# VH-VL binders against Large ribosomal subunit protein uL10m (mRpL10), part 189

Target 1, 224 residues: Large ribosomal subunit protein uL10m (mRpL10), of Drosophila melanogaster (Fruit fly) (q9vpl3)
Amino acid sequence: RGKINIQRPKAPHYERARVVAVTQPKYPELPKAKSCFKTRAERTQQQQENPYNEIIAREVRNWLDHSRLVAFFHLSSITADDIFRVRVQLHKQNLHLKSYGSKIIEQAVKNTRYEAIVPLFHSNHCIVFSPDPEKTAALLRIVRRVPQMVLLGGIVEETMLSRNQLVAYAQMPGLHAVQAQLVQTLSQAPGHLIQQLQAHQNSFVQVLDVHAKNQMNEETPKST
Key: E = the ipSAE of ESMFold2; O = the ipSAE of OpenDDE; V2 = 0.75 times the mean of E and O plus 0.25 times the DockQ between their complexes.

## First folded at step 12 (VH-VL)

Design gg20 (from gg1 with light chain Y96W; framework fv_anetumab; at its last look DockQ between E and O 0.55; V2 from the best seeds 0.68)
Fold by ESMFold2, look of step 12:
Structure gg20 (fold): chain C 224 residues (1-224), chain A 119 residues (1-119), chain B 111 residues (1-111)
Amino acid sequence: as target 1 above (224 residues)
Amino acid sequence: QVELVQSGAEVKKPGESLKISCKGSGYSFTDYWIGWVRQAPGKGLEWMGIIYPGDSDTRYSPSFQGQVTISADKSISTAYLQWSSLKASDTAMYYCARSFLYWGEFDYWGQGTLVTVSS
Amino acid sequence: DIALTQPASVSGSPGQSITISCTGTSSDIGGYNYVSWYQQHPGKAPKLMIYDVSNRPSGVSNRFSGSKSGNTASLTISGLQAEDEADYYCSSYTSWSDPYVFGGGTKLTVL
């Protein structure tokens, strides 16, 4: 971040131009485009008007500090009744389904090693927290029957894991010590992915999916 | 291996009480739902209700709400179905079955308990 | 209660393929992909054959397959054998308060 890029347009001017373009033609408008701007604008305004953002950020920090398993999901369109039944089922396994705004997540992880997760929350998302890393297999068993929840990756025992690494962790034999050893081994393999997350801060959900697919072929970290 | 073993056949008179059991083994009993399914002689399957033994969360089919009680004792891995006052129309085969998900399939079934209610 | 509709009986000769239908509504079979099929031989407990519309549990023959179109699910048994003679039930998720509904059952006769 370091320098102010004076040549870049301010966000309000860009957002105003988008609204004008969308409202001028009589052609059909894509729901994705309108909902994206409305949701982002409403989130920004709500955070400015809500004096409790730090209280909510402390809640997120508390979850992160007391959870030995954290899993991140992209959340596709789902009814309130369907997400409710999934939340109830997860809770029975000590798995806690939550969703937070990206500004809240950014505030919660500021100056921590977890700052790289912030781009995951710029789209519709949910997070599952648990103090029990052995419940990773149960988590994945539940959510593979919920097509609206797409696993992006997670944190196990304070180690960031890609989607494929988390799936591999869940398939290990039941002893916790064996699972902890696998996490340590897999963390050494994804060092390039972690460096790329830290070095790049744009559309990362899409880039993470591409990197997860090509994980073993990205050997060289980027540098300045 | 996963097994659900039900209590033996019962012959009862109308008005009597009854509690039948379903003991699970070979899996983590508190991590699965146990459902009860009724089959009257020569008829199809009817879902009666379901319990999650881990927290005793119990749900009933609207058709059976208030007619039976479903319970579990997780310390002995056993679920129960009970009547306070049997009717002749309660004559049926009763199955227990487990499901990992509330909305999911019954992957393992008990052998059934035949309940006969006659004067 | 509100049962899924199945034919009362179907029949086929050994080696043929047969299909058993299961028709519900947009609130169950049409709205969810949580359709299951159960086989029940006389005097025996039901056995799960298909879940999530088309998935076979481990140990179930690949002669059994499932599908769905709109509000109708189908169980197809290829290479029909004598031991396939049984009653077959479909089921589906419907709602949080009544999560399981069964079809009325179909008696399969192998001629």
Scores: ipSAE 0.675, ipTM 0.846, lowest interface PAE 1.1, mean pLDDT 80
Fold by OpenDDE, look of step 12:
Structure gg20 (fold): chain C 224 residues (1-224), chain A 119 residues (1-119), chain B 111 residues (1-111)
Amino acid sequence: as target 1 above (224 residues)
Amino acid sequence: QVELVQSGAEVKKPGESLKISCKGSGYSFTDYWIGWVRQAPGKGLEWMGIIYPGDSDTRYSPSFQGQVTISADKSISTAYLQWSSLKASDTAMYYCARSFLYWGEFDYWGQGTLVTVSS
Amino acid sequence: DIALTQPASVSGSPGQSITISCTGTSSDIGGYNYVSWYQQHPGKAPKLMIYDVSNRPSGVSNRFSGSKSGNTASLTISGLQAEDEADYYCSSYTSWSDPYVFGGGTKLTVL
């Protein structure tokens, strides 16, 4: 009695296979979730001057105006699921990942101080916003593990930074740390200054004493 | 300096409940994940689960789902691992460890808590 | 159970270079650059030695290096020292639901 190979069941009889094939619920192929970003980019390109675009443009402007940290990324072959995962991590750090169409960005920044960012939005892009510039290091740490997100540049404290500048900024000690160091240094400075001032005074007094002693010795009449 | 300090060794009987702790210091406790890793005697490392104390987002390994509860009290920078009913098979060293990312490396580890469950 | 495969033991003499392998699949080591290595001395907690395949945390000796080829990650310890005697575990990301998979561990003996 041939061991029924339970791991590789014999293909059912042709008729049975046909019935099974026909009776298998054709689950509609879940539309290959076109990356929400591609669909959104495509939708944004087709969207005529829709009142909706103005609303979104206002939203973008609002984000730009209220963010102290803005980072621009190119997205390369990233899935919606991957984006979502990254978004979750970013959100935990009070970093807000948004994606907008190029036309919307253009409309949003037209005649504003942000107009220079328009050339960055020629392909699939996302923007990360934060009210806290100190989160730059956290941002870079998160996106370092996301090779599909390529940092293009950013805005920190209303200053446009290149990719390299942004990386450099993230490596700097926080403003508070620097301030603390400065305060410490300044607090130590008076002690040194006082010491130096006192040293000079003491030296001066010593010189005067020596001079006085020498004068006294000259005034001692040689008793013949 | 970043430090994770775990509660002391526990000796329990089967069926008893247990809650062990991991206290973080030297960093922002709410900005990092705390993972729990089990190591049975003479065995390897097993990830049990992880929590983000900032919002209490908790995730479990499929193998440990429903077997343990992970929690955190951000007010005292402490994460917890608890059992409602211990088994002899729960005898192991338990480590808490810090990770910046949900899928990130564990950069700092607690000293471990030995849990012994014996009749 | 997705397990990363490590040799049970490796040995080397002081001053030598040894390599510990960690073999996974295309769904873990082969799919991602999220491989970490941990050193564990007897009775001690694990210590992170390598992350993201080849990066060293601050304070870790430059004698430790990591690499990856295909589905296999490798930890290389150059200039082997007595203090390097420990268990070494590799770890990799696999999925969102199970982000941490460990290898079985390798006992390194310094002869």
Scores: ipSAE 0.782, ipTM 0.893, lowest interface PAE 0.8, mean pLDDT 87
ESMFold2 (binder alone), look of step 12: mean pLDDT 91; pTM 0.938

Design gg21 (from gg1 with light chain Y96F; framework fv_anetumab; at its last look DockQ between E and O 0.44; V2 from the best seeds 0.66)
Fold by ESMFold2, look of step 12:
Structure gg21 (fold): chain C 224 residues (1-224), chain A 119 residues (1-119), chain B 111 residues (1-111)
Amino acid sequence: as target 1 above (224 residues)
Amino acid sequence: QVELVQSGAEVKKPGESLKISCKGSGYSFTDYWIGWVRQAPGKGLEWMGIIYPGDSDTRYSPSFQGQVTISADKSISTAYLQWSSLKASDTAMYYCARSFLYWGEFDYWGQGTLVTVSS
Amino acid sequence: DIALTQPASVSGSPGQSITISCTGTSSDIGGYNYVSWYQQHPGKAPKLMIYDVSNRPSGVSNRFSGSKSGNTASLTISGLQAEDEADYYCSSYTSFSDPYVFGGGTKLTVL
């Protein structure tokens, strides 16, 4: 697919010359030099502040504000057919698979409690949003069959959870009070949770290897 | 407990229509795919197609596209397989089966519906 | 549409180990780990024995095991028993639009 940002502006100038040739035989003069001396760094900064980026950032904020479940994944190489297959199955469970550039994520979460998620988006990634935290078990059931998607952690009811905490949440029997108590208890150390998420990200190959060999964590919490 | 119960055996003549059913119980019917599998007498299994009753997303094997209709009524947790005009070659056992992923395994099967088409 | 190749029949004596092969291509068995095996006794519906190449569902004896190498999946039955006499089918994922293919089936006879 084509690139959205074109690095060679000379191609667009052909259309401007075509318009002038249709209306008048004289060629237009270029505007004077104030515009032509912009550096590559300034141009990159202006592209980062593009109003289109803000429209997409607003979309991300809307998803974050209206999703009671958000899950973050590292995404390995996967064919377009295979990712579409997975997106279709997730959508049927009210799970919405999205991917956004790190610049857009950074812009979206600026001045919010979610600024700590930005480092997760430096590599290939995807995000799953859902209004239904009850669908966490269905999400993990689907993703276990998709080795290209490696769970990094998530957000449940506005509380950041590590990979292991999210897996434990999905296994809990479905009492409202038990689920609310778990989420509230985990919110007591937001700074520690952020460090745990980053540590898991930095060692996710080892976690993936151990998880595959163990099949599954055998320990389950008791329901009361 | 998960159960798929199919409608009873059918004896039909060529050219007649038929609709057989598969009722699911013991699980969230709208969250699983229901597939249909044909087995002609003395032959192997053939996948015919699959439906997601939650939104009626339906997929057919190329071998059966246009020859049958797969549908579901989620209000009564029932999937259907339908012919508009039966042929003698449609004589077979027909199974419904459940899958969580449309690319995954069939973990529970109905008991089968024997369809016999003879002149 | 695309069939997986299985031997038509295999046989073994009680207590013996037997292996049933299922050969496909790099577009199915070779490219994915979504191989399933089904057991079917005469007059009965198929029963899932193995999924995802090597996993057993609850209630399936550990005498049944699965594996694959390249484009060939294998079902191994150890400690062969009379009740294992049945037809066995493999299946695999193939494509988004036609996600299931079955093998032709293998009749297992216990001597």
Scores: ipSAE 0.655, ipTM 0.833, lowest interface PAE 1.4, mean pLDDT 80
Fold by OpenDDE, look of step 12:
Structure gg21 (fold): chain C 224 residues (1-224), chain A 119 residues (1-119), chain B 111 residues (1-111)
Amino acid sequence: as target 1 above (224 residues)
Amino acid sequence: QVELVQSGAEVKKPGESLKISCKGSGYSFTDYWIGWVRQAPGKGLEWMGIIYPGDSDTRYSPSFQGQVTISADKSISTAYLQWSSLKASDTAMYYCARSFLYWGEFDYWGQGTLVTVSS
Amino acid sequence: DIALTQPASVSGSPGQSITISCTGTSSDIGGYNYVSWYQQHPGKAPKLMIYDVSNRPSGVSNRFSGSKSGNTASLTISGLQAEDEADYYCSSYTSFSDPYVFGGGTKLTVL
């Protein structure tokens, strides 16, 4: 009785194989989740002068105009799931992750003050927008944990910053904290100034008193 | 200094409800996740769930989904773990812990709350 | 249940170097660099020792180091001290829906 080799089942009879082939649920190959970014980049390259490109370009301009923090990233081999994870985390910090095609960006910033950013968009990129420049530290803290996101540079308070400048900016105490410290320091300054002024006046009065006393002692006639 | 302070030990009977708390201080409570971790006596750590107090986004481990409720009150910087009906198997130490990232490490932990459920 | 596999116990003498392994799959340790290690003394809360495979939080001794190879993460403790006697747990990110998995824990005994 031949040991049924369970590891290499005999090929089913041709008719059975046909029935199995036809009855096998063709599970639609889950579309290989083309990273939304690759598909979008590919879609953007194929998008002829589509009226839709103008709309998207306007959206990009709107984001740029209303954001006080803009950061540009290169994306290296990141999955859709990873992007989504990061997006959710960024969003919780009021940081908005967007991806646009290079052509759309070019169209959006053409003849604007943002035209200098065009060279940053040669590959897969994303942009993070925020109305709050104080979130720069939070942004960097998040993206440091995502090796697929490489910081290229950004715009803070309408100033273009390099990667290193952004990092430095994030390490600075918040403007408000610095302002508060300044105010505290300035508020203490008058007290010190007054003390110093008073000290000089007091010293002057003391010198005058000593002088007056000395003059009085000289005018006392030696009663012979 | 960052600190998570949990409510005191609880002794309950099966079928009773319970709500334990975790209060955060020394940081922006709304900017970090709070996770809950169970540790049965003599056993390992089990992640139960996590909440973002800033928007109350709450996620559960599949093993604990529907078994407990995680909530937070951002006004008092407090996270909660609650049971509607306790079981003897719920006897464990419960820890709250802080994480900046949804996928990140728990950098600060509460002291733990011992829950004992016995007939 | 996706569990990370740790040895139940390891032991070493003072001054020695010991390594605790944490083995997962390509969907957790092998897929991400989000491995953490926690130290837990008896009756105490866990303490973060390593995050992101090899990073140490502030205040953690440089005697603790982390590494990863394939689906296995490792915690190395150099210059073993009596105070290092504790339970050690590894953790890893797994998925968006289930972001945290812990290892079974390793009891470290200092002989």
Scores: ipSAE 0.817, ipTM 0.914, lowest interface PAE 0.7, mean pLDDT 87
ESMFold2 (binder alone), look of step 12: mean pLDDT 89; pTM 0.929

Design gg22 (from gg1 with light chain S95T; framework fv_anetumab; at its last look DockQ between E and O 0.34; V2 from the best seeds 0.00; counts 0 for: pae E 3.7 > 2)
Fold by OpenDDE, look of step 12:
Structure gg22 (fold): chain C 224 residues (1-224), chain A 119 residues (1-119), chain B 111 residues (1-111)
Amino acid sequence: as target 1 above (224 residues)
Amino acid sequence: QVELVQSGAEVKKPGESLKISCKGSGYSFTDYWIGWVRQAPGKGLEWMGIIYPGDSDTRYSPSFQGQVTISADKSISTAYLQWSSLKASDTAMYYCARSFLYWGEFDYWGQGTLVTVSS
Amino acid sequence: DIALTQPASVSGSPGQSITISCTGTSSDIGGYNYVSWYQQHPGKAPKLMIYDVSNRPSGVSNRFSGSKSGNTASLTISGLQAEDEADYYCSSYTTYSDPYVFGGGTKLTVL
């Protein structure tokens, strides 16, 4: 009695195989979750001058105009789930991750002060917007942990910065901290100035006193 | 200095409710996640859940979903772990820990709260 | 239950180098570089020793190092000292819904 190899069941009879093949629920191939970003990039390339593109372009412009921090990233083989994970974390820091097609970006920044950013958008990219430039350090801290996000550069307080400049900016003490230090330094300055002024005056008085004493000693007649 | 201070040891009976606390100091409490980790006596670490005090976004391990409630009061920089009805199996050390990232490491830990549930 | 596998115990003599392994799957250690290591002395809270596979937090000795190959992460302790005797736990990110998984822990004994 041949050991039924349960690991390699004999192929069913042709007719049975046909019935099984037909009755097998064709589960729709879960659309290979084309990374939402690839699908969007592809959709944006095919979309002719659609009124919709104008609306999106206006949105992009609005983000640019109202953001004090803008960071540009290249995306390298990142999954939708990973993007979402990062997006959630960024959002908690009031950092808004957006992705737009290159054509939309071009349209959005055409004839604006932002036109210089167009060359950054040749591949899969995303943009992070924030109204708070102080969040630059937090942004960099987050994205450093995401190898798929490569920082290209950004805009801080209407100034375009390179990657290295952004990193340097993030390492700087906050404006408020610097201002506080400045105020402290300035508040100490008057005391020092007063001390210096007083020191000079005191020195002058001492010199005068010595001079006066010397004159008094010269006027004492030698009583021969 | 960053510090997480947990409430003291608890001795309870089965069926009783309990709420333990974790107070953060030395950092912006609303900008970091607080996770809870259970350690049964002589056992390993078990992640229970995590909360972001800034918006009270709370996530649970599937194993602890519905078994405990995690909350936070950002006004006093305190996170909470609570049971509605304790079981003997809840006897363990409970740690709170800070994480900057949802998926990140726990960089600072509380001293732990020992919960003993005995009949 | 996604569990990371660690040896139950490892031992070494003072001055030696020891390695603790943490084995997961392609969905955790193999999929991400978010592996952390924690040291726990008896009766104390865990302490972060390594994060992101190989990074050391401030204040952690350079004797501790981390690496990853495939689905296995490793913690190496060089120049073993008596104070290193503790339990060591690895952790990894897994999924968005269940972001943290710990290993079973390894007891390190310094002989």
Scores: ipSAE 0.742, ipTM 0.877, lowest interface PAE 0.8, mean pLDDT 87
Fold by ESMFold2, look of step 12:
Structure gg22 (fold): chain C 224 residues (1-224), chain A 119 residues (1-119), chain B 111 residues (1-111)
Amino acid sequence: as target 1 above (224 residues)
Amino acid sequence: QVELVQSGAEVKKPGESLKISCKGSGYSFTDYWIGWVRQAPGKGLEWMGIIYPGDSDTRYSPSFQGQVTISADKSISTAYLQWSSLKASDTAMYYCARSFLYWGEFDYWGQGTLVTVSS
Amino acid sequence: DIALTQPASVSGSPGQSITISCTGTSSDIGGYNYVSWYQQHPGKAPKLMIYDVSNRPSGVSNRFSGSKSGNTASLTISGLQAEDEADYYCSSYTTYSDPYVFGGGTKLTVL
């Protein structure tokens, strides 16, 4: 094998946002005992790096605020070359693959409506951001060939969606078709569903709420 | 609805240059790769290379690297395959085809452009 | 040398089921690799019949099905019809590996 023995004072902790993170370590693993024996220098570095964590947390908040699509994935072991190829394919669709430490995510969403996402980042993970919610179908098409990326859920137009809701959203016929369906529904008088079709009710209500919010874009008139 | 329309058949002599075209319509041209596939008379399909018109990212089969030029003009939704100096062995049918992924399936194909190179 | 192997020809009678094989190495067909199948009638462009091993594009008859086992992908055509007479090509691919490879092709003859 030829063990790759490098001194990494920053491993096994999360990266400082200098590079889009490779979410899996290369084989072989670094000695895990290093993380258990934090020196005063490492503790001082962590304290000094708290301002850098705030800068990175601002970056995450900025992505969340300016992305109309956010998708969360569990990330299994994958080589650096493979995840790079996935990132290139995603980038061509205006889909931006990022990975941040769970503490940075926690800082970024603290005291926001998105605090509920923090438990998703207890394990190895990645996030995809995009200004284009219509790219949800493209995202799912790309990642279906990447078994190491397991969809957990997402945010579309500021609405939290489960995995199944996000998949259902991706299959919608488009904004125009949804607007036409809404007009048809209002014309048929609200509140009446055929009881035999009640199993579809939750999906339609969730979809209509997402699309109604899609019509009311979040303000920030400058640049995405 | 999705359509790839290729330029017409060509009869050329060895040493001549040639540029053939593939115009895409009915979809977002810059969001899909365009690949070129060669089929010599009576032979199978052979991948030549692929381009992403959105940013001109171009990849070539090792067999064709340096032998042809693949390009695109996204303003007119057109991809090109170009030779600076044709050989008789370039006689073949040339297809363009659309792919969502750059190492994936070709879901729509052009009608083909027959190139005949003879003395 | 040859990455994907297909039989040169296969024949069947109308109404029968026929299977065309596409065999590679574990790096070509096995593992996480995906396979597509193309149909080409004489003088026509290829048409995508199956992608990602077993998915049918819209407009492709459900008589066509795909599968993979070990290092072999298979295209199955049930209820064989005269219009199914064509050349069939497999290819293998993945989102993050090289290269795009076609099989040598299989001529299907409907007797």
Scores: ipSAE 0.313, ipTM 0.651, lowest interface PAE 3.7, mean pLDDT 76
ESMFold2 (binder alone), look of step 12: mean pLDDT 92; pTM 0.939

